# Designs tried in a protein design chat: VHH binders against p46559. Part 1

Every score and structure here is a prediction.

Target 1, 369 residues: p46559
Amino acid sequence: MTAIEKFFTEKSPDSEQVLLKVIELGIDFLGGEWKNVDKSQVNVSRVHGGQSNHMFHVTSSTSATPYLLRIHRQPPSQVFTDTVNLAIFSERGLGPKLYGFFEGGRMEEFLPSKTFDVNDVLVPENSRKIGAIFPLYHSINVPVSKSRRCVHLMREWLNGYESLGGGDYEILPTTVNYSDHPKSVSIKDLNHEIDNFEKWSTEIFEHTLVFSHNDLASTNILELNSTKELVLIDWEFGTYNWRGFDLAMHLSETAIDYRVPFPPGIKMNGDLIDNPPNIQIFCEAYVEADKKLKNRSPSDPTAEVKALIQECQFFWPLTNLFWALSAMKHSLLKFENGVDLDVQARDRLAVYFHLKPRSQKIYEELSKK
Below, numbering starts at 1 at the first letter of every chain, in headers, positions and changes, except where a header shows other numbers; antibody chains aren't numbered by Kabat.
F, E and O stand for the ipSAE by ESMFold2-Fast, ESMFold2 and OpenDDE, each averaged over both directions (binder to target, target to binder). V2 = 0.75 x the mean of E and O + 0.25 x the DockQ between their complexes.
[cut] stands for letters that were removed.

## First folded at step 1 (VHH)

Design a1 (framework vhh_8cml_1)
Fold by ESMFold2-Fast, scan of step 1:
Formats: structure tokens, C-alpha cells, sequence
Structure a1 (fold): chain B 369 residues (1-369), chain A 125 residues (1-125)
């Protein structure tokens, strides 16, 4: 734990020490009215959102600029990536303003907003809005590696799992009733699955590389209170990746409820996985927004939408393998984030094998062209 | 630590009004976002309204928008829910709840750390 993480986790938000520290940070990074703030005028509240960070909303009864204080629990590389991404989106008006960063934390704009949940993302109009905003983010040129995609992080997690003493993994799903999966998988089996998907994706979808969020769960979507416009947050996994993975990640997350009590803190809905209700509307909105952004003449939108749905269907199982591998590794590290990581890993692997045959058929069909 | 006590419930005719109060005890009231939830007979507990610790931000369920107003008085450690144009479907036990921090997080019952015992609201002729 960093010194600053220890400071903020071991002390009450209403303690004199914390109040003085957030004034010090306000003075150092924001200046202005923070130089004139007394501790009696300051409010500090823990924000429950973002499983990987300690978050605090810092405000005062004065005109001093309120801020969101993020204390990192993530590895330095993910912190660096998220901060760079936020800085770029901040400057373009596509995310919270980045006020400053320091070793172990950062300060950013607090956006008065509602975070989406599983019910919100299943509303057709919201699916349309989310589909329409994706091309705006996908169009941005970010000065980071274009070769480090989701499969690289997956290999890092699997190597970490093995290094921690992990071995064969039994697939015994808790929240989905799928049975069309192996009873267990070896590390070699999982490496083979990663290699096969990388090969397939490179052969048929290499032209679709865009800067991707890679973690667009409902809780990473904000609806601004004033305008009802959407903002995408928490870009810590942001990389150049195949577009269909990013879109499929969001669609996969619409079938998962994290509001259930821990344990397990997660419930996957097999009916929504098998028949996603808003995939048509979502893909229509994406195609329309992408065409407008690129100033393209109208083509056959029915054919383009069908192709994008197929692209999303192809990548859907890979999004589940991605989080399964993360859960396997972090379960061995005894990481606590409000989700039973073993339940998540088992259910996600069951979903992966259930959906994989469709992806193989798509690969076979598209590789012939 | 925070303890919450609701009051102001009762029987009211359709179209009537009620004002619920939630009195908080404890040193950290000003650090907590406050919410109102309700549970109708035979139904799950549902979100009604949320207010940030400063009072600068509020959120409402679709059923409450335009009819209910949440407010707070930090000097009195009290949160209020003004309910207007009450309907029979508003009948239920209303709970006050407190959570650390107001954020752009969805008001789910699983996010709340402290709960009151509830106050009965009945809308009936």
C-alpha cells in the first residue's frame, strides 16, 4: 500500500488529518479559493464506485473548486494508461477534467450525474445513446502502442495465475445453466484459446483496430444530470483493440448484475446472453453515428448493421475469457472487490465455451472472402 | 456510525401530501449521502430519492419525479421527503438510508451502509 493509500484508508474522512490533507491538495493542484478554505467548511465523502480505486468527493461551502480524489489500488501501468487517456479526453471535452496527478493518486472533476445500472442499459433509448457515443471515442488518435491489445493483458493474467501456483481450473458455473463446456481446462488449453482468437481476429478483423475502452460495464457510464448526455469513464484498460471486442464487452456487461449481495456479488443472465434485446438498436446507432462522423455517403445500412452484429457476436466469447483470466489470477491474490472472483471465473468460462462455436463459424465464413 | 429514525408517515387520501423526516444521530451525518427507499406489500424494496451530503445534487426514481422533493438540513441532522399528489401505488413502508459519499453511482440498496426501521405510508380512501 502506498503511503497516501494508507493515509486515506486508515483515517476517517471527517478526521482533522484528512480535512487538512484535502485542503493541502486543493491548494497545491487547484489553488484559487482553496487558499482561503477553513477545515470547518470542507466536506469529504467516500465514493462507492470503481472497485479498483478509493474515491473521495471533496467539496466546501465556499467557491473553491470541488474535486474527486482517486487513490490508486491498480498497478502503476494501468494507472499511467488511465491518467493519459483521461488527460486526452479531458482536453477534448469527452470526460471529467483532469486537475492533477501525483504518486498514488489524482484529482479530477466531479460530474453531477447518475451512474447507469443493468436496468438503465437495457432501456432501448439508452442502448441507442451508448451506440451513438462509441464512434466519437473510437475516432480519437491516442499516442499509445497499437500492438498491445486485449490478448496481451490476457496472457499477462494467465502467466500471473500460473506463477502464483495456479493449475487446472474446474468449470462449475453458479449463475448460468450452461453445460456445453469442458469440466476443466489446463493452462495450456487457455493459452491455445487466446492464440486461436488472436489468429482469427487478425485474419478477419485487423482493419477494425480503434482505441477501445475494453471495460464498459454499466457502472462506467455516466448520465449527466443537467443535459442527460452520456460520458464514458474509467479508461484504465484503454488500448488499441478490435472494435468488435469493445462493443461486445458492453453488450456482454448488459447481461450481468453486480447489485446482488456478496457473496457472490454477481449474477449473469443466460437469457440476455443468448438473446441480447437491444443489439439491433445499439448497432444501428453505432453505424449511423460512425457514418456521420466520417462524412460517408449512405450505403446499405441493413447490410452494414448485420455485419456489425456479426462482428459483436464473434468477439462476445473473448470478452468473457478476458474477465475469466483476470478473476482466476486475482482470486489467488485474495483481491476483494465485492465480487466472488471464483464464481465470476467459472461462469465466464462457461459462457466462453457456450458462445465459441458461433465465433468459429463466423471466422470460417469470413475467412473465405 | 449513524443511526436513522423516520417519522411523518400515516394515512392520506389519493391526491394528498405527506412530509417524511429522517433524524440522524452520529458524528458523520454531513459526510453521508442520504436516500429514501420504499417497500410495498409483496414487492421488493425500491429506490425513491437521493440527496448528496451538501444538498447540491439530487436524484429521483421515475415514479417520484415531479411529485416528490428530497431536502436536508445538516444543522439539524435531518433529511426530508416532501410527497405531493400521492397515489394508492405509493403505499408502502418508507426507509431512510445513508451511504458514504454521494457520487455518480446508481442508488442501489446494496450501496447503503445504514438503514432506519421504516415508516408506514398508506394512500387509501
Amino acid sequence: as target 1 above (369 residues)
Amino acid sequence: EVQLVESGGGLVQPGGSLRLSCAASGRTFSSYAMGWFRQAPGQEREFVALISWSGGSTDYSDSAKGRFTISRDNAKNTVYLQMNSLKPEDTGVYFCAAKLGYSYTIPSEYEYDYWGQGTQVTVSS
Scores: ipSAE 0.000, ipTM 0.098, lowest interface PAE 22.5, mean pLDDT 84

Design a10 (framework vhh_8cml_1)
Fold by ESMFold2-Fast, scan of step 1:
Structure a10 (fold): chain B 369 residues (1-369), chain A 125 residues (1-125)
Amino acid sequence: as target 1 above (369 residues)
Amino acid sequence: EVQLVESGGGLVQPGGSLRLSCAASGRTFSTYAMGWFRQAPGQEREFVALISGSGRSTDYSDSAKGRFTISRDNAKNTVYLQMNSLKPEDTGVYFCAADLEYSGFYTDTSNYEYWGQGTQVTVSS
């Protein structure tokens, strides 16, 4: 834990120490009226929806510039990635303005907007809008590693789980009603699953590498108050990855409700996992927006949409394995984020094995020559 | 400290267009949300449009929606208000404002620290 993470974890947002610290940061990074702000004029409120960071909206009754304060809970490599991604998007006007960064945190622009929830992302028109915005981000050439894909982070989490004394893991789903999975998996089994999916993905989808969000839950989508345009936020997992993983991640998250009481603080909807209602509209919007950005005219738009749906279906189980491995490691670290990490890991592993046969069939069909 | 200078006002016929500019002096322009307000003779200043520091978020009064577009060029320290389909009711002195005190109150004039002197817009036959 960094000193600043420990500080914000241990103290109340309205404590004198926190109020003085956010004034200090305002003075140092923004200047102006922050030098004239008294602690009695400052308001610090916790922002919900970010599971990997402590988020605070810092305002005052003065003319001092308000800001979002993000205190990192992630390892240094993810902090590096997050900082680089935000700096690039800030400079290109594709995300909030980056006001500054420091060891353990950063300060960024507050956007007047509505944060989406699970009800919003299931509205067909919103699925269309989300599908249409993905190609804008996927078309950007970002000067970062092309080899640090989802499987790289999965291996880091699994190695971390083992290093913390983790062993065999029992798959006992709580919120999803699946039974077509092993009763338990070993670390060797999980490494085999990662290796197998990497092999399949490389063989049939290597041409689909794009800069990806990799974490597009509903709460990482802002609808701007003025234009109703969408902005994708929280790029701490942003890296080059197979396109279908990024799209399937968002689709998978539309089937998960985090508004349920803790414990467990998570509920997966098997009906939406098995029969996603908006996948057609979502993929149609993606193809149409991608066509416009690249000035291309598909010879068979129906076939292209069908192929993209198949691509999303292929990667869907891998998105669940991704978060299952994260949850397994962070459960051993006693990490608190409003979700029962063991319930998340067990349910997501159950989803992985339930959907894996479809992915294998897709691999077999597309690998034929 | 910020100084704001508006330009681009003038006389135009109903249905016409005008582009207002607001030039800001200072090294911190991109950290300010910028607003446009107008004041008709004998009335209080009313909100017209807002743009965030990054330019990614905007808001408009109901009377301005669909007709006016706010934009900014941070390299030039300038905010623009493109006004189309102008009506006699749009007549007034247009002010740009900077240094929004609290983002939730951007339609309230008391929440801005810095103001320009205004530029006159007259819509008449």
Scores: ipSAE 0.000, ipTM 0.115, lowest interface PAE 23.2, mean pLDDT 84

Design a11 (framework vhh_8cml_1)
Fold by ESMFold2-Fast, scan of step 1:
Structure a11 (fold): chain B 369 residues (1-369), chain A 124 residues (1-124)
Amino acid sequence: as target 1 above (369 residues)
Amino acid sequence: EVQLVESGGGLVQPGGSLRLSCAASGFTFSYYAMGWFRQAPGQEREFVALISWSGDSTDYSDSAKGRFTISRDNAKNTVYLQMNSLKPEDTGVYFCAAKRTGYDIFSPSAYDYWGQGTQVTVSS
C-alpha cells in the first residue's frame, strides 16, 4: 500500500484528518474557491462499485469545484495506462477532466450521471447509442504502442499464473450449462489457444487495428444527467487491438450479471451468449456512425453490417479467454473483487470452448483466396 | 445565468474573410469544449469546428478544413472562428456552443449551452 492509500483506508471520510487532506488537495490542484473553504463546509462520500480503486466524491457548500478523488489499488502498469489514456481523452473533451495526479492517486471531474447496469445495456436504444460511440474513439490516432494487443496481456497473465505455481486447470462450469469443452487444460494448451487466435486474427483482421477500450462492461458506461449522452470511463486496458475484440467484449459483458450474491457474485446467461438480442442494432449503429465520420452522410450498408456481426462472433470466445486467464492468475494472488475468481475462470473457459468452433469456421471462410 | 454571445458576422464577397467571436459567461469556460455550428436557410444545424477545453486539439468539418481556424482565449472567456476563402455556400447563421464532455461532437443535442447566433452572408 502507498502512504496515501493507507491514510484513506484507515480513516473515516468524515474525519477531520480526511476533510483537511481533501481541502489541501483542492487548494493545491484546483485553487480558486478551495482557498476559502472551511472543513465544516466540506462533504466527502465514498463512491462504491469501483473495486480496483478507492473513490471519493468531494464537494462543498461553496462554489469550489467538486472533484472525484481516486486512490489507486491497481498494479502500477494499469495505473500508468489508465492515467495516460485519461489524460489524452481529458484534453480532447471525450471523458472526465483530469485535474491532476500525485503519488498513489489522482483528481478528476465528477460527472453527474447514471452508471449503466446489465438491464440498461440490454435496452435496444442503449445498444444503438453504445454502438455509435465505438467509431468515435476507434478513429483516433493515439501515440501509444500498436503491438501490445489483447494477446500480450493474456500471455502476461498466463505466465504470471505459471510463475505462481499454477498448473493444469479443471473446467467445471457453475453458472453455464455447457459440456462441449475439455475436462481440463494445460498451460501449453492455453498458450496454443492464444497463438491460434493471434494467427487467425492477424491473417483475416489485421486491417481492423484501432485504439480500443477492451473492457466495456456496463459499469464503465455513464449516462450524463443533462444531455443523456454516454461517456466511457476506466480505460486501464486501453490499447491498440482488433476492433472486433473491443465490440465483442461489450457484447459478451451484456450476457453476464454481477449483481448475484457472492459467492459466486457472477452469473452467465447462456441464452444471451447463444442468441444475443441486440447484435444487429448494435452493429447497424456502429456502421452508420463510422460512415458519418468518413463522409458526413448516413448510409444503410446491409453487407457491411453482416460482415461486422461475423467479426464480433469471431472475437467473442477470445474475450472470455482473456478474462479467464486474468481470473486464474488473480485467484492465486487471493485478489478480492466480489466475484469468485475460480467460478469466473471455469465458466469463461467453458464459454470459450463452446464458441470456438464458430470462430474457426469464420476463419476458414474468410481465409479463402 | 449562462450566456454565449456571438459577434463578428456580416456581409462579405466570395473569397473574403470574417472573424467570429463568442463571449461566454455564467460557467467555468476553461472546463468546456467550445464548438461552432451553422444553419443554412431551410437546413438543420451542422457542425463546423470544435476546440477542446485546454485548446490543445481541434476538429473541423470537411467543408471547413484548410479555410477556417478555431481558437480560444481562456483568460477572456472567448472562442473565435477565423473564416477565410468564404464561399456562397458558407452563408448561414453561425452558433457558438459549449459541451462539458462526451464523444458526440456532431449532434446539436450533445451540447449543454448555445448562443443566439450571428448571421454570415456571402454574396453570390
Scores: ipSAE 0.005, ipTM 0.412, lowest interface PAE 10.6, mean pLDDT 87

Design a12 (framework vhh_8cml_1; at its last look DockQ between E and O 0.02; V2 from the best seeds 0.00; counts 0 for: loop humanness VH .161 < .165, pae E 22.3 > 2, placed apart)
Fold by ESMFold2-Fast, scan of step 1:
Structure a12 (fold): chain B 369 residues (1-369), chain A 123 residues (1-123)
Amino acid sequence: as target 1 above (369 residues)
Amino acid sequence: EVQLVESGGGLVQPGGSLRLSCAASGRTFSSYVMGWFRQAPGQEREFVALISWSGDRTDYSDSAKGRFTISRDNAKNTVYLQMNSLKPEDTGVYFCAAGEYTLSDYPHEYSYWGQGTQVTVSS
């Protein structure tokens, strides 16, 4: 924990110390009416829905600009990435306004909205809406590295796991009933899997590189109360990446329920993994929105949708390997986020190996001239 | 889908050596667990050696430990079995096998099989 994280998590939001600190931040970063606010006029309430951040809604009875205060739990590199991405989106009118950032936290616009859950993302109309907004973000040219993709973060997590004394890892799934996986994997085995997917993705999907969210779980989707428009939040993993990884990440997350009691605080649904109900509607919406945004008319729209479904299926196991590696490393760090990280890692690795043969088949099919 | 072709079998005297090769077709060879199995006349197919898809982990039957070495070259889509100190009881048809998931000594865990190469250890 940082000093600022301890300050906000160990003290009551009603404490004099917290009230004075949020006024100090308001004065420093927003100015204006915050210079005239007394602590008796300030309200601070905790906001749910952020597993990676401690969030507070700061308001007053005055005309001082209300703000959302995020106190970071993430590594400095992810915080930097999220802040840069939010600053770009804020400037372009594509996300919450960024009011300011400081060591250990940031201040941004509070959006009156409903945070989605797994029930919401399984509604076909919501799958359509989510599919339709992806091309907006995928069409943006962001001035950041195009070579730093999901595989780089995966290697960093695996190297971190090894550096912390990690060794061979047993695959004992708890929430999925899959048996078509190795009983254990070595660090070299996992590096080899990353290398294979990087090679395959580069050979058949290099032309699909787009700026990607890479973490679109249901809780990172807000539905605005006023317009019912969707806004994507929490861009700490935002990078250029293969389009299919970003789309498959969201689809994979629709099959995972984090509302179950801790432990384990996670349940993967094998039926939804094997037979995703909304993949057709989702991909149709993406293609149609992408077509309109780019003013293009594909010669075979049915074939384009089918190809996108295949692209999503190819990347689906890689999204599970991505989070498995994160969970393995952070379990050794004793990180607490309401999910049993060993259960997450084991179940995600089981899903990875269960789905991997489909990806191999797709690679062989598409690598044929 | 992968097709496997074994080579390197032959007749050798007790105490001699042979190097078996298994050439694989396909672009995903590096994703398979590779195993060697053998079948003596009138016997069931038995495990000899395996190597993980990365090459990091190997395992051997008790009869093969210390005498046989399995290796792979993923750039050449080939797996090898170096057999030293051969004995008459090593005689049999040697099969290359590819599996997707498990570091297993069970034949049924392997999805693809070669046709075999004959190894005969006699005077």
Scores: ipSAE 0.448, ipTM 0.774, lowest interface PAE 2.5, mean pLDDT 88
Fold by ESMFold2, look of step 2:
Structure a12 (fold): chain B 369 residues (1-369), chain A 123 residues (1-123)
Amino acid sequence: as target 1 above (369 residues)
Amino acid sequence: EVQLVESGGGLVQPGGSLRLSCAASGRTFSSYVMGWFRQAPGQEREFVALISWSGDRTDYSDSAKGRFTISRDNAKNTVYLQMNSLKPEDTGVYFCAAGEYTLSDYPHEYSYWGQGTQVTVSS
């Protein structure tokens, strides 16, 4: 844990030390508008955030610019990636303004907005809007490595799990009701799963490489109060990746409710796990927006939509393996994010093995061409 | 476009059994959620059963649960409804339906429908 993370987690947001610290940050990065702010004029409140950051809304009773304070829980490599991604998007107006960053955190624009929940992403018009916005982000040339895809981080987490003393992982008990998965998996088994998907993805989908969000859960989608436009936030997992993973990650997250009380702080909606809502509308919107952005007419839009749906279906189980491996490692680290990480790991592994046969079938069909 | 054709309906006594079949043509059958709905004269279509594209998930109306079994054979592009312990209240036209990627008991979530097969359970 960094010193700044320890400071903001051990102290109450209304403590004198925190109030003085956020004034200091305001002066340092936003300037003199904060210089005459007294601690009695400041409010710091915790914002429900993602699993990678502590977030605080900092306001005052003055005209000083309010800000969102983000204190990183990410490993150093993700902090670098997150910082680069934020700076790139902020300068292009594709996210909140960046007011400043420092070791272990950053300050950014607070956007008066509605954060989407699991119900919002199920509304067909919202699915259409989300599908339509992805190509804008996917078209951006980001000057980072194309070799640090989702599988790189998956291997890092699995190696970390092993180095922390992890071994064979028992998949049961689960909250999902499946029986078509192994009872336990070894680290060797999981490495083979990663290797197989990397091989399949590279052989079939290498041409689909784009800069990807990789974590578009509902809580990372803001609807601006003023314009009703959508803004995608929290790019800490942004990497080049196969676009189907990015799209499948969003679709897969629509089956997951993080609002439930801890424990376990997570509930997978079994009715939605293998039957993604609105995938047709979502993929239609993507194809249409991508062609419009690239100034080209579709030659066969129905075939392109069908192919994109197939891409999403192929990557769907990989998104669950991705988070299962993260949860396995972070459970051993005793990482606290409001979710029972063992429940998440077990459920996501069960879902992975349940859905994997569809991906294997798609690979076999496409590799025969 | 998918074309759906039901068969296997008929007249049975209470307590009897029927096996309904729905043959599909056109798009790949394995990409659809399949459902059975029924309709008595002058009534709205009522959900009976559904099955996921893989066959791993099924759901039933309260009146069908325990008596009816939905299944599918993706190699033959066919979905089945085994109906046991039939009651007069089961009388109606049975429709099969195909929906894209949604497990739902609502008719509007299904894009393709058959013409129906009559099931009559008469005392």
Scores: ipSAE 0.000, ipTM 0.113, lowest interface PAE 22.3, mean pLDDT 84
Fold by OpenDDE, look of step 2:
Structure a12 (fold): chain B 369 residues (1-369), chain A 123 residues (1-123)
Amino acid sequence: as target 1 above (369 residues)
Amino acid sequence: EVQLVESGGGLVQPGGSLRLSCAASGRTFSSYVMGWFRQAPGQEREFVALISWSGDRTDYSDSAKGRFTISRDNAKNTVYLQMNSLKPEDTGVYFCAAGEYTLSDYPHEYSYWGQGTQVTVSS
C-alpha cells in the first residue's frame, strides 16, 4: 500500500487532514478558486463501485471546480497505461478531463452520470448506443505499441501463475451448466490454446487491429445525466487488439453478473452466453456508425453485419480465456476484489472450451477463402 | 500413457453398416477428447469424427456427416463409431485417437493413437 493510499483509506473523509489535503490538491492542479476555499466549505465523499481504485468526490460550497480524486490500487504498469489513455481522451473530449496526476493518484473531472449495471447493458437501445460508439474509439490513433497486447498478457499471466507455483488447473466444479470441457488443464495445454488463437487471429483478422478498450464491462460505461450520452471509462487495459476481441469482450461481459453480494460474488448466465440477445442490434449499430464515420456510401449492410457477428463469435471464447488466466494468477496472489477468482477462472474456462469449437470452425471457413 | 485398441472393422458391401469400437486403457478415459481418423491407401490420414469429454459435443467431417455417429461410454472406457450407408470411398484403416485438451480435427493435437482397424467396402 502506498503512503497516499494509506492516508486516504485510514482517515475519515471528513477529517481535517483529508480536507486540507484535498484543498492542497485543488490549489496545486486547478488553482484559482481553490485558493480561497476553507476546510469548512469542503465536502469529501467516498464513491463506491470501483474495484481497482479508491475514489472520492471532492466538492465545495464555493465556485471552485469539483473533482474526482482517484487513488490507485492498480499495479504501476496499469496505472501508467490508464493515465496515458485518459490524458489522450481528455484532450480529445472523449472522456473525463484529466486535471492532474501524482504519485499514487490522479484528479479528474466528475461527470454527473449513471453507471451502467448488467441490466442496463442488456437493454436493446443501450446495446445499440454502445455498438454505435465503438467505431469512434476504434478510429483513434494512440501512440502506444501496436502489438497484440492481449496475447502477451495471457502468456505473462500464465507464466506468472507457474512462477507462483501453479500447476494443473482443475476446472471442476463450475457454476455454469457446461460439461464439454476437460476435468483439468495443464500449463502446456493452456499455452497451446493461446498459440492456436494467436495463429488463427493473425491469419484471418490481422487487418482488424484497432485501439481497444479490452474491458468494457457495464461498470465502465457512464450515461451522462445531462445529455444521456455514453462515456467509456477505465482504460487500464487500453491497447491495440483485434476489433472482434474488443467487441466480444463487451458482449461476453453482458452475460456475467458481479452484483452477487455473497460468495462467490459472480454469476454467469448460460443462456446469454449461448444466445446473446442483442448481438444483432449491436453489430448493426457498429456497422452503421462506422460507415458514417468513414463517409462510406450507403449500401446494404446485411453481409457486413453478418461478418461482424461472426467475428465477435470467433473471439468470444478468447475473452474468457483471457480473464481465466488473469484470475488464475491473481488467485495465487490472494487478490481480493469481491469475487472468488477460482470460481471465476473455472467458469470462464468452461465457457472457453464450450465455445472454442465454433471459433475453430469459423477459422477453417475463413481460411479457405 | 493411454493405449487404444480398435475393433469392429471388416468387409462390407456398399450400403452396409459397421460399428467400430475403441477401448482405452487406464482410468482417465474421461479426460480425453476422442476422435476417429481414417487413411486410405496412398492418401493422408483424414479426420472422420470427434466427441468431447462428456459426449456433449460431436463433430464430423463432411463425408461422414449424416451417415456416421460417434459415441462414447466413459464407464467402459470405450468410444464407438457407427457407420451407416457405407461407400467404397470409405475404405481405409480407421484409427482411434485421444486428445487431452482440445476439440480438434487436426491429427497433431491428438497424443495417443491406436493401431487401426481395416474397413473395406466392396461389392
Scores: ipSAE 0.025, ipTM 0.465, lowest interface PAE 5.3, mean pLDDT 91
ESMFold2 (binder alone), look of step 2: mean pLDDT 82; pTM 0.837

Design a13 (framework vhh_8cml_1)
Fold by ESMFold2-Fast, scan of step 1:
Structure a13 (fold): chain B 369 residues (1-369), chain A 126 residues (1-126)
Amino acid sequence: as target 1 above (369 residues)
Amino acid sequence: EVQLVESGGGLVQPGGSLRLSCAASGSTFSSYAMGWFRQAPGQEREFVALISSSGGYTDYSDSAKGRFTISRDNAKNTVYLQMNSLKPEDTGVYFCAASRWDSGYYSLREDEYAYWGQGTQVTVSS
């Protein structure tokens, strides 16, 4: 633990020590009215944050600027990546303002907003709004590695699974009703799947590399109360990747409900996976916003939308393989996140193999051109 | 039901070449991915090569890469395995197999193949 993490772990948010510490941080990083705030005027409340961080909403009855305080529980390398990503988006007005960082934590803007859930992302108008905001993030040049794509993390997770004594994995889906998959897979089989998708993606989609969120579940989308504009948050998996993976990740997450009681804490909807209701509207919105942002006029907008739908369909299974490999490794580490990781791994592998034949056909069609 | 029959095996000297053929009858296998597997005496069956239903994608075991080429002719319901630079270690019974799934799915795993030929013997010896 850092000293600051120990401090906030051991003390109640209502303690005098915490109140004085958040005033000290307010003065140091924000100044202004924080210099005139008495502890009796300060409120500190815990926010439901990610498992890897302690999060506090710091407010006062004065005009002092409220802030969100994040105390890191993650390894330094993950903290570095997340902070760099936030700083860039803050500077460009595409995320919460980064007020400052210090050893073990950071201060950022609290956005009065509604966090989306699976019901919200299935509303066609919201799907259009999400599709329209993606090009803003995909257009940004971020000064980070362009070679550490989704397959890099997948290999790290699979190697970790093997190192922890993992072996053959039985595919017995619990929440999705698919049977068109192998009964089990070996580590060699899974390495082959990663290698094949990397080869296919590089051959037909190398030109589509963009800075990607890679984890756009509904809960990482905020709708601002004042403007109804959307903001994408939690960029801890943000990296350069194939555009279609990022878009397919969001589409795939619209078919998964994490509000189901634990265990299993996860339910996949096969009907939404097989027949995604908003893929057309989502891709139309993306193409139109991308066209407007880049001041370009495609000669055939209908063909471009159709091609983007095909691109999303190609990457959809890979997004499920990505999280399946993470779940396999973290299950052996006894990681707790409110989801049965074995159920998640089995269901996601079943989805992967169910959708993979479509991706293979797309590769065969596009590789001949 | 799909029936598969391999041919083209035989005795060849090290460094030689053979072309194996696999003919399908009953129903066309043009909707299925096809694989070649081999089994040496006293050993379990191992993967050699695969080809997608359209022929647009192929993959090989490490031992086969650079030496073997898999191809198919869907009009003739036939899959081929061209084997060059043969080594004594390539000796075994070679089986062609059709994927269990007509969805185009393919696998390195023999248990994901539903239709198997009887095998053709390849012997690499001087």
Scores: ipSAE 0.000, ipTM 0.172, lowest interface PAE 17.9, mean pLDDT 85

